VHH binders against o75319. Designs and how they scored, part 208

Target 1, 181 residues: o75319
Amino acid sequence: GNHIPERWKDYLPVGQRMPGTRFIAFKVPLQKSFEKKLAPEECFSPLDLFNKIREQNEELGLIIDLTYTQRYYKPEDLPETVPYLKIFTVGHQVPDDETIFKFKHAVNGFLKENKDNDKLIGVHCTHGLNRTGYLICRYLIDVEGVRPDDAIELFNRCRGHCLERQNYIEDLQNGPIRKNW
Short names: E, the ipSAE of ESMFold2; O, the ipSAE of OpenDDE; V2, 0.75 times the mean of E and O plus 0.25 times the DockQ between their complexes.

## First folded at step 14 (VHH)

Design ie57 (framework vhh_4orz_3; at its last look DockQ between E and O 0.65; V2 from the best seeds 0.00; counts 0 for: pae O 4.4 > 2)
Fold by ESMFold2-Fast, scan of step 14:
Structure ie57 (fold): chain B 181 residues (1-181), chain A 120 residues (1-120)
Amino acid sequence: as target 1 above (181 residues)
Amino acid sequence: EVQLVESGGGLVQAGGSLRLFCAASGFTFSDYSMAWLRQAPGKRREWVALITSGGYTSYADSVKDRFTISRDNAKNTVSLQMNSLKPEDTAIYFCARYSDDDIGHPMDYWGQGTQVTVSS
C-alpha cells in the first residue's frame, strides 16, 4: 500500500526534543515504495528520520510506533541498534487505559535502563500529532506532575504543530489521572 | 478500482447470531487494517471492530465479548461473527478500509453495506 495519508506532507517530519524530557515526536516515516508519489524534498524515510535526529545532535534509543497499521514501514527498515515498540492505538478516540498503561510502562522502563546516557524516546503516529501528543502529554501530567496546559503548550511548541483533536485536548485538561503503571 | 462487498445480513431474533462477510479487491489487502462500522436509523455511523493485517483486534464497548472480527489474507476477506444479538444492534453494517488518518477520514473506502435486523 503506497497510499499517502491526507495532509501528511503538511506536517514537519521531526519536531525538537521536548526540554526537560527524553521525548521527541515525528510523523510516520514512509518506506521507499512511497517515494514515487513524493518530490525529493517531501521524502521522509526511516533513514531520513535518523539523519534529521542526528542533525539536531540527538540520538534515538527507542521508537514507539502508535499507528494502527504496518503498511508505512517495517521494523527491519530501522537500525538494529534502536529498539522498536508497536502499541496499536485506534485514531480519533482517546486511547483506553490499557494503551495508556502500556505507554507509561515502556517509557518508565526505558528511562530506568538509560540513566547513564541522553538517548531519546521517539514517538509517532501517522502525523505525529494527535495520538502522539496525547500519550506524551498524558505521561507528563500523570507521571511527572506537569500541569495539563503546560504539557500541551510544550508539546505544541516542540512538535511545531498544535494538537488538533478536541476530545484529546479535553481529556488531557479535564480527564482523570490514570494511576495504572 | 477498490471494491468492498458485504454479505451475510438478514433478520434474526434477539439472542441469535449472524456472520457477515466482506470481499475486498483492487488493492493489496494484506497491507491494510480493516474495519466494520454500522449505522442505525437516525443515528451517525459508528465503528464496531478493527483488525490489523497481522490479526490484532479492537472492539467498541457496545459489542465487546459478543462480536469477533477475523480476516483471511489469502482470500481477501474480512468477517464479523455476531453473537447474542440485541434489537439495538439493528443497523446497516459496512466494511471499510482503515486509513489510519488522524486528520482526515479514518476510513478511505467503504462497501454499500448489508442490513441486519434484530427483532425483539
Scores: ipSAE 0.790, ipTM 0.898, lowest interface PAE 0.9, mean pLDDT 92
Fold by OpenDDE, look of step 15:
Parts: structure tokens; sequence; C-alpha cells
Structure ie57 (fold): chain B 181 residues (1-181), chain A 120 residues (1-120)
């Protein structure tokens, strides 16, 4: 039940804020029950997430969870002041239009409601890389009009790891723009 | 101990229907996505259908609009309704727990399987 996801330890826990955006990507935090299988320095809990964000002089205003499972942590493990949104997103596959729309809608809603602050949208999947990177880049491309290569480069640089899935990269670079409504 | 036990397989004529069941135990069922896989003779195991912990469903193109995956969290079961069956659907069908791994194998446990045979 509490197995550590493959290669989870290989990725930085938290990236950097993407300049010009409200996005920050991170790998999935793991609840306390997973600590038995981790060295102390490998542990990354919901609490650790918030601590690391604070160390960057940032504040989370929303968490978007793209994982398919609820086994990693519970929304109750998060501060009540930070809304939690689950968007079930299949791994390894390019998200469908509905998933993309849900993500865009959530981001746009947040931005409208948070014009008076600089709180971040925290996005994560399992590793906080492929699904996370795709949807963030898809938003930047489709909504903000960012050039695909620029969006990908920005995400990779800030996350500290590069998108790995060729199908995601290909879709971002050459795929059609998805409707924003 | 994680256990997955499939049932409901059998022999059916082309165009017929069959419903598979999987009983899960040894883990918090409602926290996990569940899937059905199948392996035909001489072929690789292939993904058939997936249902997330949130109830979202996905299907392989080969079974889309014919198969329906569902789950009952109160009973710790996942089901596969198979309609309009074809001879090419003949395989051992496996119930699997989806681990939600982004890079590695996304399924970490599966049962012994149940045989489905579709005659022409």
Amino acid sequence: as target 1 above (181 residues)
Amino acid sequence: EVQLVESGGGLVQAGGSLRLFCAASGFTFSDYSMAWLRQAPGKRREWVALITSGGYTSYADSVKDRFTISRDNAKNTVSLQMNSLKPEDTAIYFCARYSDDDIGHPMDYWGQGTQVTVSS
C-alpha cells in the first residue's frame, strides 16, 4: 500500500516559481505513513511542501493534484486556507480536452479571485514533471500565447528537470490549440 | 496482503455479453485506481480499461463503446461489462491496481486472471 513511486526520489521536491506566472510545480508529497520507507532527508510531506514554499518567500493559494490516487496524502493534511483541487489525469497519455479544460478553468478562476495577492498555484502529479509540465505549458501556450518551446524551456528550468515524455512534448510543439471554453 | 480475485469469465458467442468481477482486499480500495488488463495467446498483456479513485473511466480504442468499467467501493469490487464481444476479445482478463506511477509501470498488483473465450 505505501510503496514509494518509482524514481520519486530522483526528482527535486519543489521547483521554482515560473517567472511571469503564478505557477510552481512539485512532486507529490507523501503522508507520514511513507516515512518508514524513506531516509529522513528523502521525506517530503505536505508540511514539508509548505515549509519549502515559505523558504522561497512564496505562498500557495491553490493546489492542483493531477494524480489518479488518493493514497499519497489527504486534503485534510493541507492547511484549510489553501484550497485543494483534484483533476484526475492519466499518466503517460496526453490529457484529453476535458482535462485540459478543467485545468484551464481552475487556473482562470483562481486568477480572477486572487487579483489582490501574489499567491501561487501549486501543481503536482506523481513526479511533478510530465503531466504537470504538460498542463502548465498547455495553459501558457493556449491561454497566454506563449511559444511552445519557450513554455517548455521555462517549465524545465524552473522545475529543475526536463519534460521526459515525447508524446507530451510533441503535442505541445505541434499539436492543436485547445479551446479555452 | 494485497489480493485481487477475478471471476465471471467463460465461453460466449460472438455478439454476446459477459460481466467480469474483481474482489479486492488488503488495501484501502477507495484510494486506488483500478484497471482491467488482458492477455491473448502469443500476445503481450494489454490495457483494457481504467477507473480512477474519483470514478473517471478510460478505455482502450479496441474496446471503447463496448466495454464498461465500474466500481463499488462499499464492496471493494471492480467490474467489467463486456458487450458485443468479438473473437479477438478472447484472452485471460486480469484485474489490476493502478499505482499512479508516472514513469514506471503504472500497475503494481494483479490477480490470477479469468479466461474469456469468444467463439465465432
Scores: ipSAE 0.021, ipTM 0.416, lowest interface PAE 4.4, mean pLDDT 91
Fold by ESMFold2, look of step 15:
Structure ie57 (fold): chain B 181 residues (1-181), chain A 120 residues (1-120)
Amino acid sequence: as target 1 above (181 residues)
Amino acid sequence: EVQLVESGGGLVQAGGSLRLFCAASGFTFSDYSMAWLRQAPGKRREWVALITSGGYTSYADSVKDRFTISRDNAKNTVSLQMNSLKPEDTAIYFCARYSDDDIGHPMDYWGQGTQVTVSS
């Protein structure tokens, strides 16, 4: 049960707010049971996530968890005041239309409900990079009309790591606009 | 050590049904999402069904509405009900533990497989 995801330690825990958007991306926080396999400086718990967001003078208003598992942390480990949404997203393949729709619907609902504050949508998968970057970029392209290369560049810069999964990059750059939102 | 043991394979006529079973041991089964994969001769291994510990399921397009994955966390088992079988479903079927890892392999353990043969 407490296997640390491959190379999870190699990724920055939390990115920066993506300017002009309400997004911030991060890798999956790991509950206390994983810490036996981690040096203290490698730990990144649900509490650590909120502390790091606070250190950036930001506040989360929604966490969208894209992992296709429930083993990393329990939603109960999060502060009770932060909304949490699980969207089970199959990895290694371009997310299907149902997954994309759920993500867009959640983002649009958040923006409507939070139009009078500056809270952020936190998005993560296991590493906070490929599935996370794909869905954020898909939203920016399809809903906000951002050019694919501009969306990818913004995500890469703010996450601190580049999208690396080629099938995701090709779909974002060359695939159809998805009109589901 | 992680062990996954498949059973229930066999020969069936097209249009028929089979139910596959997988017994898991050596890990906390209820912590992990599980999968069925298949590999036909000369083809790449492909996943066909996924299930989370809480029972959420996903299917490959080629098997949607024909296959049903299920699990019993108390018995550490995963099953795959296969209906309306086609000759194209002929393959070795593997039970696997889903890693949910974007960087490493999407499956981190799988069994030895069970043969399913569908005749026309």
Scores: ipSAE 0.739, ipTM 0.890, lowest interface PAE 1.2, mean pLDDT 92
ESMFold2 (binder alone), look of step 15: mean pLDDT 82; pTM 0.836

Design ie58 (framework vhh_4orz_3)
Fold by ESMFold2-Fast, scan of step 14:
Structure ie58 (fold): chain B 181 residues (1-181), chain A 120 residues (1-120)
Amino acid sequence: as target 1 above (181 residues)
Amino acid sequence: EVQLVESGGGLVQAGGSLRLFCAASGFTFSDYSMAWLRQAPGKRREWVALITSGGYTSYADSVKDRFTISRDNAKNTVSLQMNSLKPEDTAIYFCARYSDDDIGHPLDYWGQGTQVTVSS
């Protein structure tokens, strides 16, 4: 199906690189079949994603797709030179420890393999906010030792939109550190 | 017109098993993740199982190791095998289409439900 995700149009397509990290967050790109339901200025295809990142003088080295669906775009719609990783993550609920571990492992692996370049890890869910912001902040807090409020502020500022789900914010601020790297 | 029709509910003794079925029509079934949810008397509706188009599954902690969700994309059906049933599994079970909206509703279409009653 070609139904546009609810409120997908309400959010900026791509944020800014999070300074001091390799992360950049964005909303889900939509393949060509969705464009019939979008005005030209609303379109955000996989190609549009790469164009917008190049406009920021950045380059993607990995895309992590957190959606619990495969209907929005296919990995084949992405340049073959950029690795794609799917981590099926259920929305609305704080991601479980297994999901957090998978995300941390992927990020650590990328950073180890890309020490001699400045390529970014692009992370998205459907809106590029709640699951995306949670997992990026969880990584910064648990692995990089960033203070929770600082991680959240950094994400909000760079994404251009604030994390909206209170349960996600509460877990980041007061929840346990997950030590399953 | 999107339609989801559940069947297979009934009365069963504690420790027993039931298999629920959901027939979907009116959309490209193989494009969507599907969900089973339940609502017990006096309680809020909760999800119990999810399955992606390719067969990746997720379960609520309360049903892990007892319930198995599966699908048949050729027949546009999703099923829920319920084993080791407990009285607290008594609920109306709903089939739903999973939209993957993590800001609004995660589910955009629901069936009418099928009643499952587990007696002690």
Scores: ipSAE 0.758, ipTM 0.881, lowest interface PAE 1.0, mean pLDDT 92

Design ie59 (framework vhh_4orz_3; at its last look DockQ between E and O 0.90; V2 from the best seeds 0.82)
Fold by ESMFold2, look of step 15:
Structure ie59 (fold): chain B 181 residues (1-181), chain A 120 residues (1-120)
Amino acid sequence: as target 1 above (181 residues)
Amino acid sequence: EVQLVESGGGLVQAGGSLRLFCAASGFTFSDYSMAWLRQAPGKRREWVALITSGGYTSYADSVKDRFTISRDNAKNTVSLQMNSLKPEDTAIYFCARYSDDDIGHPFDVWGQGTQVTVSS
């Protein structure tokens, strides 16, 4: 059914814009059918996402959904004016080179098309931590030349929670730089 | 009661083909991504194929282009077509429901498994 992801309630819904970047990370919003299992203060719907972004005086220009499922919400639950991109990313393993490439391509395309504004790329997986943090950091390292530990620190601080999966952290710190193609 | 029941395992010669089936019950099947995993003797259990409710698929490198996962949401079934089988494909094959949780276990419902033996 409508099982709430493990410890999803314990994570801040939306992080802060990562300074010097166009990224903001958040946990997956949950459609109305999940709300019967949540107290009102625990709810985080697609509408709540946009309200919280507005409260930060920011605007989303793209949402990249990294979940390997379609059960949490439907893209139709989002405002029609915000582009939505699904990149099915298998969890618990370091994303493969094709997934990394798709993410880089999407980010680079967004930045070119949005060079005349300051809209943000919203990125989420289920908790907005491990897959999300890995791909954002991978982009910052490979494309922007950011040192691995600096990328990880920036993500952790702005998300409000730390990357936890050791295989992701080890790959970011010690793994090869991936091609940006 | 939530259940996954595999079938279709057996003995096959190297180079041959086999099709596994998984019947699901007790949950809204069309809401969930599904997987096939395998465990060879003395090895860790590994996923080999995943499929979303909408039909997007992913494969482990070791089976890519040889195995095909598919599903029938009307019949609540997941299938694994295995072609060009090798002795190293010998394993117990499990059907599983994919949780997509980064924190919890990635597979939250399991079948009993079905044995596939590939003879040389």
Scores: ipSAE 0.753, ipTM 0.892, lowest interface PAE 1.1, mean pLDDT 92
Fold by ESMFold2-Fast, scan of step 14:
Structure ie59 (fold): chain B 181 residues (1-181), chain A 120 residues (1-120)
Amino acid sequence: as target 1 above (181 residues)
Amino acid sequence: EVQLVESGGGLVQAGGSLRLFCAASGFTFSDYSMAWLRQAPGKRREWVALITSGGYTSYADSVKDRFTISRDNAKNTVSLQMNSLKPEDTAIYFCARYSDDDIGHPFDVWGQGTQVTVSS
């Protein structure tokens, strides 16, 4: 369907690279069929995503799509040179351990294969905020040993929007470390 | 008119099975993920199963080994096969369209519900 996600226009399309990491977060790109409901300055297609990343002097090496839908864009809408990974993640609830494990495995695999370059891991859900922020922060806390409040602050600053779901924030601050290795 | 219509509810003994059906109309069904939710007397509405347009499924822990969600995109239907039913499965079961929204409501189209009663 061609209806725009609720409040999608309220969020910045692309955040900044998270310093000290290979992560960059953004909201879901929308294929051309959605543009009839958008002003030109509101458009954010897969092509627009790559243009905005290039404008920051960055390069994507992997896209991880966390949406629980395939209606927004298709993998073939992306350059074939950039790997695309779908991890179906249910919104509103804290991602389950299986989903956390899949995310960590994908990130670790990318980092091992990309030791000799500075390409980024692009992560998005529908708004690029709650599921996206949770999984990036969970990775930083569990794998990189970052303090929870530092991970959350870094994500919020670089995304340009704060994590909104209190259950996600509570799990990051006080929940168990997920030992998925 | 965008609508979802449930059927298949009824009374069943503990350990029994029921199959619920949901007929969708008024939108491109194959574009959307679909859900089954339930509401027991005096409790909050909770989701039990989700299915993407391509058939990937997710289940609440309470139903994982007992319920199976499926869909037929050609017929615009989503179904819930419920096995090994327990008295605590007694609820009104709702079909819903999943919006994939983390900010607002995750479900934007609802059926009227169908009653499932499991006796001990």
Scores: ipSAE 0.794, ipTM 0.896, lowest interface PAE 0.9, mean pLDDT 93
Fold by OpenDDE, look of step 15:
Structure ie59 (fold): chain B 181 residues (1-181), chain A 120 residues (1-120)
Amino acid sequence: as target 1 above (181 residues)
Amino acid sequence: EVQLVESGGGLVQAGGSLRLFCAASGFTFSDYSMAWLRQAPGKRREWVALITSGGYTSYADSVKDRFTISRDNAKNTVSLQMNSLKPEDTAIYFCARYSDDDIGHPFDVWGQGTQVTVSS
């Protein structure tokens, strides 16, 4: 399909690496079928993603796709050298424990296997903001022991946009820690 | 024209089963996740089940292990098998296209709805 998500164009394509972590968040890249509805400067393809990452002198080692759709782009649109992981995550609601666990397991696995490099974990949902921010912050809080407000502030600053959904923020601030195993 | 049309609703007794159908047209059906939602009288509309183009499924806790969502991409249809129905399942059931829009409303196409009534 070619339906562009609401306000997708308003969000920065790619955030900054989160200091002290291997995380970088970005909005969903869109395949060519969406380009006819976009100005050239608004286009953000899988190829553009990698170009922008390189411009930051970084390298992606893993992409975690949290969208609950397959209409945005195909894994085949990505370089074969970068692993792609899909974690279907329903929007607008706090991810369930299984989803949280899947995310944590993927991150921990990557870190274990990539101790010898500084490649990044790229995480995105549709806007690279709410689901993405929640799961990254959830990881920092539950696994790294970061204070919730610090995790949220760090994500917001690096993404260039703030988490918007109150239920996510409240769960991060006041919700229970989720099991890491 | 993009369109969703539900069918299969009706009156059933508690413990009974019902199968809903939704026919899609006007868009590339296989590209989109699809959903069933329901709205009971005086209550907010709630999603019941989701299914991706590849067949991955999610369910609301209230219907887990009782309802099954499925799709046929060749026929542009999505179905909801409802077993062990309860009076609290009484609602208008809607078929919807799930666009995964995180800022706007995540369901961007709706059917007209079909009434499901479960009697005690």
Scores: ipSAE 0.825, ipTM 0.914, lowest interface PAE 0.6, mean pLDDT 95
ESMFold2 (binder alone), look of step 15: mean pLDDT 86; pTM 0.859

Design ie6 (framework vhh_4orz_3; at its last look DockQ between E and O 0.83; V2 from the best seeds 0.82)
Fold by ESMFold2-Fast, scan of step 14:
Structure ie6 (fold): chain B 181 residues (1-181), chain A 120 residues (1-120)
Amino acid sequence: as target 1 above (181 residues)
Amino acid sequence: EVQLVESGGGLVQAGGSLRLFCAASGFTFSEYSMAWLRQAPGKRREWVALITSGGYTSYADSVKDRFTISRDNAKNTVSLQMNSLKPEDTAIYFCARYSDDDIGHPFDYWGQGTQVTVSS
C-alpha cells in the first residue's frame, strides 16, 4: 500500500529560493493515489509543486529527487519541460562521496547550460530537510566557498525549517571538503 | 498485516557462503525499497544492504564486494548472497522494509530474524 511518510504533513510544501543561488527546496510531492489519505488542503501533488513555484514568480529548470524510493510519484507526473534527475540517497547516514559528486556534477552542468536564464534547481528528499539541506549546503561550502554556518542558516531560513540531523550538521561544520573529480 | 519472514540462516565455516531469503506479504512489495540488517550479541543493529524497487543497490563498507542483495518482485522475495564469510559476520540477520523516512524510523517493519554463525 501507499503509506504517507511519517510527519510529512508537519513540513511546509515548498521553501523560498535561496538568495544568491539557483536552489529551491521542497518536500516530496505525492501522486494522486495518496489523495484518499489527505484532506484537500494537505494535498501536494507534482502539479501543486509547479503551481506553488509559479506563485513565487519562479520557474523550475531541473528537479533533483534524492529519495531512496520510487513510490511517491513518477517522473511522468512532472511537466515534460522540466528535466528530472534521480540520485538514490540513503537517509540517516551522511551521504557518501559518490552521492556528493553526482549532486555537484548535476548542479554544475545545470548552471553551465542555464547561464542565460534564471531557472531554479529544485531539490527534494522525503521531507525536503535533511538529505536536501545537507547536499545543498555541501555544494555551497565546497564549490562556492560559503562558510558552513552561513550556508546552514540560509537553508534553514529559506526552507522554513531547520536541519534536524546532528550528524549532518556536524559534517557540514567540521567535516572535510569533498574534492570534485 | 505486513509480514516479513527470513530463512536460510545456519552454521558455516569461515570463507564459506550462505544465501538468505525473505518472503514479504501484506503490502505492495514492488513499490518499496527493502533492506537487510544484522545484530551481533552486545552490538547495535546495523544495516547491511539496501535495494530499491528497480534494483539499485547500496552496501555497508564492511560487506561491500562480499555480499549481494537481490529481489524478485513477482515472488515478493528479497535475498542476500553472502560470500567470503568471516567470524565477525556472526549475527541475527533481519529483513526490513525501508520507509525512506529520515525524521522517524528508517525501517518501519522487520522480520523476526535468522541466525548466521560463522565458525573459525
Scores: ipSAE 0.787, ipTM 0.896, lowest interface PAE 1.0, mean pLDDT 93
Fold by OpenDDE, look of step 15:
Formats: sequence, structure tokens, C-alpha cells
Structure ie6 (fold): chain B 181 residues (1-181), chain A 120 residues (1-120)
Amino acid sequence: as target 1 above (181 residues)
Amino acid sequence: EVQLVESGGGLVQAGGSLRLFCAASGFTFSEYSMAWLRQAPGKRREWVALITSGGYTSYADSVKDRFTISRDNAKNTVSLQMNSLKPEDTAIYFCARYSDDDIGHPFDYWGQGTQVTVSS
């Protein structure tokens, strides 16, 4: 069967909306084939994701999937009403400029098209932490002009877990601003 | 049991080409991203190419435009076409399953490897 990522169960399924933004981060939901390896209370399916978002009185308007695999769930497992965007992002390394640009472009496009609502941009990688946190923070820093430490703190607080990879943190704090066009 | 078996390694001259193959078994091949890694003497193992189930590819900067990764889901195989080989490409090359684990090791299985030697 499918391998459950290490420590996946240890991370909160869904974070909180980041104040002043439309972002919410979550760990990857897992399709039914993973359930046999999980206790019922540990299961987190695409359906569970939407239920948890609803419990927060929020609504997803876009899902950005940063994983570099397709084994976790299928886009067809999501409601048809919520657009799904895949940005294949290699783990463990700082995303390249093209990946960063793709993410920024997607976010800006969503914001432009959704000015009349308050729907959220849901972002996830495997754990919804490192790749997810980096790209969200990169956006806040490069596009919104947020101080790096403030962006990182905001993400960590809202996700309920801290960015773990030093190379990501260092790049956010000391790396160059990436081109926005 | 997951099995990955590499083949195609050998000795080539600088500027030459080589094609590596990997046969996978013991899992649903079409669901997993696959990769090629290499380890040169005295150096850490590094990934050189990744390919998703649907054929999206990524390459390390050191091999871009020289190496091409491909897969055949019907045959459960992944290959690495290596062109314009350099002495620096000398290494043991491993076929690996890419699990996308962000906390643990992102490559959860790999083969025994195949030796590639590029002479100057």
C-alpha cells in the first residue's frame, strides 16, 4: 500500500486563516487507500478538509497543491466548485524562481478574480509546513512587503507548527527578493 | 516487496552517451514519482532527475539539457538518457522511488545502483 509520510499524523490537519491574508495552510489530505493504515481519528480525507474549513466558518476558493507526487489524492476527490492547481515542487530544497513565480501568479490571479468574496487560498504540500510556508512567506515578503521575520512568525502561528528547514528560513530572511513578473 | 533494479551502466569517453534503465516491482508504479540519484566517490548522494506519474520532469542544474528522464508505466520502467557526459558525472547511479516525504527521507526505496565511469 501507499506509504504514510513520516510524522504526518503529528501535524494539525488544518491551520488558521492568516490574518490580513486569504491564505490557509493544511497538510495533505489522504485518499481512502490510506485509511487502512490509520486510526479513524487520524484519517484526514479531502472531504474532511472541507468539513474542517467549514467548522472555521471559512470557504476554500482555491487549492494549491505543491506536492511532487500524485499518490496522496486525486483532483476528482475534490468538489467541482473549488479549482485545483498543481505546482510540482521538489521537497527539501528552496523552490526555484519559476516555481516561485508560478505560485505568485496563481495567488494574484485568484485575488483579482475573487475581489467580491472572502474565499480562501488553501495551500498544501505533504505536511503543509515547509514548502507551503516558504512560498506563502515568499509571497508576503516579495509582493506585500512584509518583513521576513513577521511573515515567518505569522505563518508559524497560524499553521500551529513552525517551519523546520533552515535553508528555507535562511532564504526568506537573507535571500534576494524574487522577480514578480 | 518493493524492488528496483538498475542496468545500463559502464565505461564511456567524455562527450559520449549512456542510457540507464530501472525495472520496478512490488508497488503500484504509476502512482509514484521516480528519480535517479548518483553518488560520486567521497561525495554525498544527490538526486539528478525526477519524474512524476504524469511525466513532469525536473533536473539538477548540473545535468540540465544533458540528461533526460523518462518512464513507461505499462512496463514499470524508468530510464535516464545521459548525453555529453563529463568526468564529473562518474558515480554510482541509483534508481529511486520518490515518496515526497518532507520530514523523512524523500526517497524511500532505491536499487543497488549501476556504475557509470566517464574517462577524460
Scores: ipSAE 0.872, ipTM 0.936, lowest interface PAE 0.5, mean pLDDT 96
Fold by ESMFold2, look of step 15:
Structure ie6 (fold): chain B 181 residues (1-181), chain A 120 residues (1-120)
Amino acid sequence: as target 1 above (181 residues)
Amino acid sequence: EVQLVESGGGLVQAGGSLRLFCAASGFTFSEYSMAWLRQAPGKRREWVALITSGGYTSYADSVKDRFTISRDNAKNTVSLQMNSLKPEDTAIYFCARYSDDDIGHPFDYWGQGTQVTVSS
């Protein structure tokens, strides 16, 4: 199997800010050791992430890392002033209630502490699509009262790629509203 | 070449305990999340326990509070302590490397497995 995640090269590195929210989604940045297997134009490092955010005239105030691994980059590779939160999220299955609660808690805490600025919450899993899209949409549905189809459409458009996993889509559209505790 | 070799399987009475071991080689073990999978007769292969390189663990609901996954990064080993065994736990158990890939297969390598048989 490949050291670079399958089809990781095929996904846009960073999406656009989701209008009306503080979210921006991206694929996992890869530390320098991965770059030996990448053409220069394929590289997307932690520093590249921040440069791309700056190019959009935005600023990250929190990174939420949803990967169930620690091999892609170290938190030490990030600028000192950017908070980092790891929420280990098992892929291929709908995240459990504890994971959803941790995500909601982190987002709500950030919004309260950052009400006087416009900094963004960056969210990623391996490809920045399925686990990332699910948890962002779950937050918008459960906490902000957004209609499931509208949340999914907004995420897909701003990420630049559609949510792919049917079990995630089905849970968002037809599953229970999760308690916010 | 990635190799995962399981051991410790056998026959045990319901309510008993068993410990499985996995020896890993051919990759930087400390960088990867690891798993135990099982395949019962007539069923699909499914994960039962996951562990990150740093020791964070997750379990399938069917084995929560009965099974404990652990690892030793210095020895490149993964273990599964299985307590309060039930006949339904009868399966071939595989040590696997977790890919964390949303697109491809969630497990990119696994061993030949070790049989666990739980009798009444």
Scores: ipSAE 0.749, ipTM 0.891, lowest interface PAE 1.1, mean pLDDT 92
ESMFold2 (binder alone), look of step 15: mean pLDDT 84; pTM 0.840

Design ie60 (framework vhh_4orz_3)
Fold by ESMFold2-Fast, scan of step 14:
Order: structure tokens, then sequence, then C-alpha cells
Structure ie60 (fold): chain B 181 residues (1-181), chain A 120 residues (1-120)
């Protein structure tokens, strides 16, 4: 299981907080066993993730892992003080309603329990781009009433990379609002 | 090196059942999610079932409630139980290792396939 994801090195490890929200997106951290295939400056471990968030004067309160695998890192590699939630999300296809509902429930629950702090919801898939961007934008559109193009533009700017899957973009722009609350 | 070898295909009549097997070698099988895909004549290859290392499963709508994917991590095998087979299930069935790649191809290795033919 120590295969590095294709083009993983091409993407910025961590984006910036999306202004007006509690979201921050990043690519999947890789545990120490992957470092054999990485130069020191290419490493992005779970510890590196928290260091980079701290460097932005931010703090994580929840990590939502959207990957359809457990091979990249284990929840035990994360600080015990930060809750970890796994939502197995198949890549390339638009997430189903059940997956969208699970994501919305997790975000709403976090926001309700964290009214008195400014901690962030960290969201990632393998590259922190397509599944990550889709679910964050879907939440902003369906729950916060953000216009689809504005949500996508905000995500792209803060992540530092644009959503690449046209079927995801099409669903965000023209698909139905998911009333799965 | 990574090898995936399918077996269990054949000719079956509509309404019948088949079980496909995939034997995996050359990697730590229990670390990877695994998939079954199929390709009918003249069509693009499509996925039908996925299973994570811990047993979470996902299915394409066309096979939901008829197909069941399972795995045995001790034996490095993935299986696909196909029930209530229809002529439109006729295809070459491939076992694949799921890379979880959103940019490139989502499957990084697959076998040669096993033919399933469903007669009406």
Amino acid sequence: as target 1 above (181 residues)
Amino acid sequence: EVQLVESGGGLVQAGGSLRLFCAASGFTFSDYSMAWLRQAPGKRREWVALITSGGYTSYADSVKDRFTISRDNAKNTVSLQMNSLKPEDTAIYFCARYSDDDIGHPFDHWGQGTQVTVSS
C-alpha cells in the first residue's frame, strides 16, 4: 500500500480558510511509510498538516476524510483533540444523496457545537479538489443559499486550484437542491 | 508485481446466478479498496461494485440489489455474486485495484477479464 497518488505532488498541500465559512481544504496527508518515495520538501504528513494550519493562525476542530481508502494515514496519526469523520465517497461520480446528507449533518453538528470558538472544518479527498470542492460547494449552495458560480469561485480561489471534474461542476450549477436535512 | 486474475465467468440463462472470483498478488491486498467493472460489446468500461478494506460497499444503480461484492483479506480474494442475471449483464468482467485518484484513472491495475454471457 505505499503507492503515491498520481499528481499528488502537483497540488498545494493546504488551501486557505474560505472567508465567511468555517471550511479549509487540503490534499490527503501521507503517513511516514510513504516518505521513502518523497524528497524532504515534498513530505506532507498528518503532523505537517497541523503545522501548516497553525502557520495560518488557524485551528482545526474537525477533519472530514472523503477518500474511499484507508491506506494513506490512520486516524491514530492525528491529535486526539481533533475529531475525525470518515465519509467513504466514490471518486469521479457525483456523490449520492446519502453521502451529501452525511456531510451536511456533520457540518451542521460541528457548527452547533462550536458556536463559541473559531475552529475550522478541514475537508479532504485524495487531491483536496474534486470530491472536496463538490461537497463544500453543495453545502454552501443548499444550506447557505450561495449562488453556484460564487461558491465554485470562492472554493477555487481559496484552494489555489480549480475544480477539474465537469460532471461535478455541471451538477453544482444546474442540478437540484438536495433537501436531505 | 501487481497481478489480478479473474475466474468464474461462463454462459448462464436469464434469471440464473454466477459467482466471479479475483485472486490478487504482489501488493498488500488489505490496504486497498477493490472493484469490479464490466465492458459490453461496443460500450465503454463501467464500474459495477466497490469494496473498501473494511467491507464498506458501493454499487452502480443497474446492479443494486442483484449483485453482492465481498472480500477475504486472509486469502487475497474479491468475489462478485451475481443474481437474477439479465441479457444486458452480458459483458467481460474485470477485477481492479482502486487507486482513489480524482485526477487520473481511478483504477491503477486490473486483470484480463472473464466473459459472462446471459442468454435469453
Scores: ipSAE 0.778, ipTM 0.889, lowest interface PAE 1.0, mean pLDDT 92

